VH-VL binders against q86iv5. Designs and how they scored, part 2

Target 1, 237 residues: q86iv5
Amino acid sequence: LDSCSICVDFVGNSLNDLLNIILNSGVIGTCGDLCSAVPGGQIVDTVCDLLCDYVGVDEFIKLISDVDPDPIYICEKISVCKTNDNAAASLDLVQINPQNGTVGGTFTLSIAYTVTNTIATGQLAFNIIDPTGNAFGDAVLLVQQSPEQYTQQFQFQATPSEQESFPNGLYTVQALVCEGSCGSPHPNTYTLANGTTTFTISGADSSSMSGAGSFSGSSQSTQTGAASGSGSGFALF

## First folded at step 1 (VH-VL)

Design a6 (framework fv_acasunlimab)
Fold by ESMFold2-Fast, scan of step 1:
Structure a6 (fold): chain C 237 residues (1-237), chain A 117 residues (1-117), chain B 108 residues (1-108)
Amino acid sequence: as target 1 above (237 residues)
Amino acid sequence: EVQLLEPGGGLVQPGGSLRLSCEASGFTFSRYAMSWVRQAPGKGLEWVSGISWSGGSTFYADSVRGRFTISRDSSKNTLFLQMSSLRAEDTAVYYCAKYHLGAFDIWGQGTLVTVSS
Amino acid sequence: SYVLTQPPSVSVAPGQTARITCGGNNIGSKSVHWYQQKPGQAPVLVVYYDSDRPSGLPERFSGSNSGNTATLTISRVEAGDEADYYCQVWDSSSYHVVFGGGTKLTVL
């Protein structure tokens, strides 16, 4: 695990804890004061201390408290993640199988893309928009991804939940390759490539469906040099 | 009294080596990141190298990477810069500086390093 | 590599306001710090984190940072303010501390 992935993982998992500590702890005078309050034990405390110490406690608190906080941006500001304003990529394939399915069925999203100039720290993200306009999706972290061809697959089961009911109709899939966090207003963020496809859901009986849903994704590149991981990027733009 | 004391520089021939030291007092040295910043005669400030509070992370300007090594000894409250393969363009006053709240709030008095034949 | 651009010199009369600029691409997204250096002396921090002041510094010194320009403002300038002034940022894309080229403030 590289320091960039460690930072993004730490910030992504600890952001709400850090914000809660900042709001409720009163005076925070040192990185040690802040980080000792973060749950997760000595390893988490050590990572927190290292990241905070790079910029100092006041700037670390400011970065964490920033409007629309973004783990990639925070880790870039701390200097453990690199940026590349000249990153470049193309989307070669956005395909969902089956193209016609039913509620409760399993769907596989296949994305193929080519990096043509190194992605320093970025995302492969997708957003699925249901017939009513409700969206769900996910993202994979890309770290120091070299110029090569890559494929990623995501799998989900169309099981209704409070967050997504999977109504019958036309679904739109949007896929994005980005330097930085897709859709972020923060500096050094660029949409490098985007693509779309569609699928339909029809004819399923919803009478036995529970209020819970699930899906799973694959975050592994088919080629060496890509960081494997999964993130959450619902309703990305 | 809060201070950073640099005991002195030197005159070195091109290709030579020199070790700078910076002794901290009046603050808890082990809690702060430290840097070296240099200034060539009549020119501006140039950041050279930095080290985290724990010593676990170091970083270097492109011009010195592979030639200079930053280190610290918290038991002695001392920051070091080991310089090797020195060039004429390394001639400068070298400052050690304490990093705090995003800025360098305490500076050493500077030590002159002259690289000439 | 990220570059900070400062004018080489600024001249002001005593009692007037001096403005020293620090230009950088999207510098408003970075924290800017300012240093005063008098001949033969080490630099002294005068503004940090865009607009904060160290304890004991006169309130005549202030800072701002937005878009592509950060500015150090010195109100009611005194002869003792004559010095070189440097801006500084941390650039995450290169893992470097970056200083501006410096501005000589002359009080005439």
Scores: ipSAE 0.006, ipTM 0.417, lowest interface PAE 13.9, mean pLDDT 82

Design a7 (framework fv_acasunlimab)
Fold by ESMFold2-Fast, scan of step 1:
Structure a7 (fold): chain C 237 residues (1-237), chain A 119 residues (1-119), chain B 108 residues (1-108)
Amino acid sequence: as target 1 above (237 residues)
Amino acid sequence: EVQLLEPGGGLVQPGGSLRLSCEASGFTFSRYAMSWVRQAPGKGLEWVSGISWSGGSTFYADSVRGRFTISRDSSKNTLFLQMSSLRAEDTAVYYCAKGYKYFYAMDVWGQGTLVTVSS
Amino acid sequence: SYVLTQPPSVSVAPGQTARITCGGNNIGSKSVHWYQQKPGQAPVLVVYYDSDRPSGLPERFSGSNSGNTATLTISRVEAGDEADYYCQVWDSSSYHVVFGGGTKLTVL
């Protein structure tokens, strides 16, 4: 795990806490004032202090309080994550198996992509749009991905929940490879490649439906950088 | 309520020394970063030096580094600028200014004091 | 060293809108502050953190900052707005406060 991944993980996990502290605290004069209020113990406080001190408390607060704060952008502005305006990639495969499944069944999304110019800090992201227009998805962080062919798999069980009911019908999968956070309006963000596929759900699995509606992924690529998921059950782009 | 008062400008020969002072009132002086900003006759604003709230960090413009020393005395609510090896180019009105969130902005300014370096 | 560029002068008729620009490399990633200075007086902070206004300042003063240009906008200009205007940033990489060269606003 490099400093970029550490930063993205910290900001991703602490963004709401930081925003609440900033909104509810009167005057924050130092990084210590801000970071000591962040829950998570000494390691979280140390990471917060390190990142905040790198740019100063006022710039750190400005970045956190921006209209659409995202962890990659914040960590790029802090200069612990790199940018590459010339990053390039192609999306070679977006495939879901089975293409015709049932409620309660397990689905595997396979994505293959080729990096042709290094991705400094970016995402492989996807959204699944149900027949009613409700969307859910996940993303993995790409750090210093060298030119090479990569494969990533995601699995999920079509178990109904409050976030997604899995109605019968046609589902659309949208996948993106991005420099920066996919869909972000911030500078140094580019959609490098995109692709789509579809699958259908009809009927119910004859087996009993069990709780659990989270994605699980695995990397099959040789990476020079780290990759980590950030799934939240809501649309990512 | 909040004020910065600057006595102590003057006329100095090239190569000479002069100390400026700035007395703060109406705010907790020890909690704020402070700066010196100068303005040559008919010219724009030029930042000269800054000091953190604790005095643990000091910063200088390239044009004055090694010649000027910024310091503060929180017991007297006073900011100082010790100027040495003065040049004709240092002739300016000198303002002390209170930092708003470190050195990002300056929300309170002194009235300015004229320093003339001439033989 | 980081450099801020302002036009040396801007002229505007009373009641019109004045726009004063401040150019800097990737200035949109920095917080920009604006000062008004009238002859013989100390500067006064009129816009801070790109677009915030100090209490008591007329709503006619506003600011924006994106890309390589920040802008101070003064709507419904009055004769009393004649002054020099300076933009300013804190450059944390050099530990320097940087001022623009100033813009003289003339109301005619």
Scores: ipSAE 0.005, ipTM 0.410, lowest interface PAE 13.9, mean pLDDT 84

Design a8 (framework fv_acasunlimab)
Fold by ESMFold2-Fast, scan of step 1:
Structure a8 (fold): chain C 237 residues (1-237), chain A 122 residues (1-122), chain B 108 residues (1-108)
Amino acid sequence: as target 1 above (237 residues)
Amino acid sequence: EVQLLEPGGGLVQPGGSLRLSCEASGFTFSSYAMSWVRQAPGKGLEWVSGISGSGGSTFYADSVRGRFTISRDSSKNTLFLQMSSLRAEDTAVYYCARDLRYFDWSYGMDVWGQGTLVTVSS
Amino acid sequence: SYVLTQPPSVSVAPGQTARITCGGNNIGSKSVHWYQQKPGQAPVLVVYYDSDRPSGLPERFSGSNSGNTATLTISRVEAGDEADYYCQVWDSSSDHVVFGGGTKLTVL
């Protein structure tokens, strides 16, 4: 695990805590003053101190307080994540299996993409849009991905939850490969490739609401040192 | 004992190439960011390049970007600087240095190699 | 490009206090590190994060940093303190480590 991934993980988990501390504290004079107030224990405090000391407390506060902050952008500004305005990729496959399933069934999303100019710090992201327009999705951090073909698989069970009810009908899958955070308005962010596919859910046998929807995934690549796939979440874009 | 050992530089003609190495011992090499810093004869310190503990992030001074490549081999506890398209202005003593904090990106430097002279002439 | 300005030389009598300044735009918002370099030797870290001292170094070395000026203070100066002193910061806007030009401390 590299310092870019560590930074993105820290900021992603602590952004709201940092914003609340900044908003509710008077004058913050040192990185230690800011970071000691962040919940998460000694390791989180150490990472916070490191990143803040790197740019100084005033600039760190400005970065955290920026309009529409995102972890990749912040970590690029701290200089632990790299950028490439000439990154390029194509999306070769977006496939879901089965294409016709039932509520409670397991679905596998397979994505293949080719990087043609190095992705410095970016995302492979997807949204699944249900028949009513409600969306859910996930993203994988891409760090220093060289020009090669990559594959990524995600798996989910269509178990009704408060976040997603999985009604019968047509579902749309949208996949994006991005430099930077997909959908971000910040500099050095580009949508490199996009693709869509569909699947259907029909013939629900049970409406039990006892499970939470989640994704799991893994990546395959010939490049040594590429960032591994992981994650879960709601609509990203 | 924490040490950084630089086995030697050399004399190279303009346009030539040279690889510097820096062998680390006495600490967990992969947990520290590393830097190269140079000093021209009679001049001050100039930062050249930096690399994260994992090797996933690299940074370069504008004067060397596109010509120098920093890398590391954690299995050998060794830091490298591959220099190409060398110029007379690259003549300097080159130091490798360890970031001052464990698991940190401070770019302050607490342990320094002995330095190796690189001469680019003609 | 971010620039750190140091006086080229400072002279002090033995037993007196030397003050070496490092000027930079809004340097007080950055973390400053200080290095001592004697002729023919590698630099040695003497102050880090503005005011902290490495284990084993004399208490005579101290630092401060506010506004546009950081200062390295060496009290009760000894002949063995003669050296070049460099301040250093990280400039996040350029992804560069920046060194000052160095200050030669002479003990007379």
Scores: ipSAE 0.000, ipTM 0.393, lowest interface PAE 20.3, mean pLDDT 83

Design a9 (framework fv_acasunlimab)
Fold by ESMFold2-Fast, scan of step 1:
Structure a9 (fold): chain C 237 residues (1-237), chain A 122 residues (1-122), chain B 108 residues (1-108)
Amino acid sequence: as target 1 above (237 residues)
Amino acid sequence: EVQLLEPGGGLVQPGGSLRLSCEASGFTFSRYAMSWVRQAPGKGLEWVSGISWSGGSTFYADSVRGRFTISRDSSKNTLFLQMSSLRAEDTAVYYCAKSPYYDFWSGYLDYWGQGTLVTVSS
Amino acid sequence: SYVLTQPPSVSVAPGQTARITCGGNNIGSKSVHWYQQKPGQAPVLVVYYDSDRPSGLPERFSGSNSGNTATLTISRVEAGDEADYYCQVWDSSSYHVVFGGGTKLTVL
């Protein structure tokens, strides 16, 4: 875990809190004044103080208050993340399995890419666009990635939610490898490689239709272990 | 300040050839993709061709493929469009335009040249 | 080949809101960019990636994109907004940058 990753994680998780504090406070004279108001406990406060103290409170506020806030760009300006205007990569594979699935089913997105000139701070990002044009996606931070071939997998379950209803039809996947934050207009940001694929969703998962299929009492409830979900959110680019 | 200057338009007869150039300044030319976009008198914008930062990828509109060649010279910060087998319908103002990325397909065109008129007529 | 459809003209009174549409099959799955072209001038980027604005442009310009229609919205229209507006996407299936036919905004 490096300082760049710590910075990007902090800014990504605390950006809205920082913006609200800055907007609602009259005068912020110290990093301590700003950071003590950020929720998240002592560890978050300490990280905030360290990053803010590195550049000073006035410059830190200026970076956070930028009209198009971008955690990678902010952390590059603080000098805890590196840039490489000559970064280069190719996208070798964008594959989704199954290519024909059902609502409630699990999909695996496999991406293979080759870095041909070091990515200093960047992203492997994807958007999945549903038949109505609604999009969701995720990204992985790339820090000091050397020239090599890489693979990354993402998994999600097509379970309807407020953000994505998973209608039947054709879905488009777009994947990007970027130096900097994908889609950002900030300096030192470059789209290095782009790839697309498609998949379809038709019908419903049979298990959802059968509705547990059992009239057993509540005493049959079982303790379950830890569960992990796939990362997802709004469109990234 | 980013600038794109386009000398090299003119009048040419049908079947003739002409080379357009676009001189870039104010940015590191060798790191960005470039495009040519044209506009016939009183008509809309039509993308003609694009070239990646390294020159390793070139793409053409169907209407010009096989007749036009896009190229770049990083030592001179210059983008070129070699036009051959010119037709009356190639008459247009030609703009060079810069991508904010290493490729021209990942986004938009952030800076445009002033445009140069190419007239194909006898 | 992928086609973007724009109305040829839109008229609006000063101070009102203009809406310029860009129609395309499943255009919501693409990123839409918008350009303003004033008479005798080169195009200027006004909206990129559906809704982002370049620095220095008025907040009156905004964009949206969903389903089969992208929209450029200009609020509190001024005489200086009179221009041709073009939408643009990348069509990955044909490897083409595609422009809409353009919409002439008249402020009367």
Scores: ipSAE 0.000, ipTM 0.406, lowest interface PAE 17.5, mean pLDDT 83

Design c1 (framework fv_ciduvectamig_arm2)
Fold by ESMFold2-Fast, scan of step 1:
Structure c1 (fold): chain C 237 residues (1-237), chain A 123 residues (1-123), chain B 110 residues (1-110)
Amino acid sequence: as target 1 above (237 residues)
Amino acid sequence: QVQLQQSGPRLVRPSQTLSLTCAISGDSVSSNSAAWSWIRQSPSRGLEWLGRTYYRSKWYNDYAVSVKSRITVNPDTSRNQFTLQLNSVTPEDTALYYCARGYSSSWYYFDYWGQGTLVTVSS
Amino acid sequence: QSALTQPASVSGSPGQSITISCTGTSSDVGGYNYVSWYQQHPDKAPKVLLYEVSNRPSGVSSRFSGSKSGNTASLTISGLQAEDQADYHCSSYTSSSTLVFGGGTKLTVL
């Protein structure tokens, strides 16, 4: 793991904890005061201390307390993640299988993209929009991704939950490749490529009732490529 | 829905290793939003958190100071389960053992628990 | 032996309110807003009632509420019902990045 990936994972997983500590702890004078209160064990505490010490506690609190928090942007401001205003990419394939499925069925989203100018810190992200307009998705972190062709697959089960009911009808998939966080208003953020596809859900599998859907994916490159991370939540515009 | 299924009751002799398994359904042991803990309960000590394992970009574990030298909590992604190994057990390790899930918005509370496994350390 | 102090027992009649305290130190309950409460019926695993002092999971009755003042967190149960008879456990995050529990409180509904 590189320092950029470590930072993005830490901020992404600890942001709400940090905000709650800042709101409820009164005066925080040191990085140690803030970071010792963060749950997650000694490794999380150590990462917090290192990142906070880079910029100092006052600036760290300001970055965390931003009105539109963004882990990639925070880590870029800390200087552990790089930026490239000239990054460039294209989307070659956005495909979902099966194109016609059922509630409770398993779907695989396949995305192929080509990087034409290095992505310093960015995302491959997708939204799936249900027939009622409710959206869900996920993102994979891209770090120092060199010019070459990449593929990524995501898999999910269409099991109804509080987050997504999976009604019958037409679903829209939108995929984005971005420098920075997709949809973020922060500096050094650019949508590099976008693509869409659709699929349908009909019928019911009433045999299972699992909670919120989960995404799993694997990254593949046609040559030796850059490290990639992943998010397990809603990461889109 | 998430379910945690534990191994049945075990008798372990003093100085041996206590080993328990927690099988997960409805979630992945490598979920970035979860941490997987072992907690035990005895009449004399009440509830006692022992340790956890969790995946964020690599695997991590945290252990209670009282057991840190003897304990391993280990994930198994191929079988979607995690295990407790507690070395050099004594009669004081006799307890009802639970596995439980903590969630990353608040890793310090447990939203799902296994059914419990009574472990007796006796010769 | 428990890190957090709870009364061993409390009692009330149906319809009344009761409060269970959970007292720690500035290194756990007093230092953080990461207190949770669990309900445990005989021969059952604990079930979460409250987290982050006062937040209630989906499906938990609004009769259960939580608060914290200094080193003491409190669980209040209003409108007591027979099914509330159970053991109640508090838990807190610590400055050592560990989790600790209270000794448990037996609630008797008379």
Scores: ipSAE 0.000, ipTM 0.397, lowest interface PAE 17.9, mean pLDDT 84

Design c10 (framework fv_ciduvectamig_arm2)
Fold by ESMFold2-Fast, scan of step 1:
Structure c10 (fold): chain C 237 residues (1-237), chain A 121 residues (1-121), chain B 110 residues (1-110)
Amino acid sequence: as target 1 above (237 residues)
Amino acid sequence: QVQLQQSGPRLVRPSQTLSLTCAISGDSVSSNSAAWSWIRQSPSRGLEWLGRTYYRSKWYNDYAVSVKSRITVNPDTSRNQFTLQLNSVTPEDTALYYCARGTYFLYFDYWGQGTLVTVSS
Amino acid sequence: QSALTQPASVSGSPGQSITISCTGTSSDVGGYNYVSWYQQHPDKAPKVLLYEVSNRPSGVSSRFSGSKSGNTASLTISGLQAEDQADYHCSSYTSRSTYVFGGGTKLTVL
């Protein structure tokens, strides 16, 4: 786990807490003052202190206080994550299996992509748009991805939840490979490749009906690098 | 790809409420990469930021001190738009009003077409 | 009056360089690297020219550059062209989570 991944994970998990501390606290004079107030225990406090001390408390507060903070962009601004304005990639495959499934069924999204110029810090992201226009998705962080072919799979169960009801009909899958955070207008952010596919849901799976929809991810690569998957029910871009 | 389209009355009488709408296409009003602002322009005060609304797990608003007691900026997720309400207007509120999308670290990358609002009796 | 101070006007001949200053306080320009510049042609909405002091959006000529020293940010336009004739506005984020603008500078290309 490299320092860039540690930074993105910390900021992503602690951003709202940091914003609340900054907005509602009196004078914050040291990184220790800020970071000791962040929930998560000693490990989170240590990571916070390291990142804050790198740039200084005043600059760290400025970066966190931005209107729409992005963990990748923040970590790039403190020079913990690298940027590459010349990053390049192609999307070789966007496939969902089964292409015709049922409510309660399990779906696997397979994405193959080729990096043709190093991605310094970016995402492989997808949105699934239901027949009513409601979207949900997930992303994996890409750190120092060298030129090579990569594959990533995401799996989800079409179980109705507050985030997604899984109505019958046509679903659209949009996948993006990005330098920076997909969809962000901030500097050093580029959509490198995009692809689209569709699938349908009809009827109900008789064998499984449970309360929450979630995602899991896996990656295949001959490179050593940072990649992680997470569960999400909200649109990413 | 992002377009902001403004609508609303162009003539308002003193003491009434100025109300404008900004319709968004190519982005969502609840996008976590955006904040939605109203900015006005007049010869006497130049460009003047009035307020913004944005979504980060819940809705937030920020307002300029000069208008804070009279202003509301409201999102409407069902219509993908946001509105400006400015109460108790005076002739000094006569201006060209813009809606705009704010980004990370606080610049405005897309602007509406502008609406000239005249406050007169 | 505007919160940030800009010269009311500046002029230059084609091919020359000009610089427009934008002066604030430690609670805005001096406190943050969140300075943006906007170009406005007559009867048009402002268009972002630079953001975060010196970053250019896609499509903005490299003739436009930005810098900051203390409480003063500067926009420099090199190789002046007729189409650069416009109003230029600076903006900054503030410690109150608000935005402030400069008074604007009218650039005349002679």
Scores: ipSAE 0.000, ipTM 0.402, lowest interface PAE 18.5, mean pLDDT 84

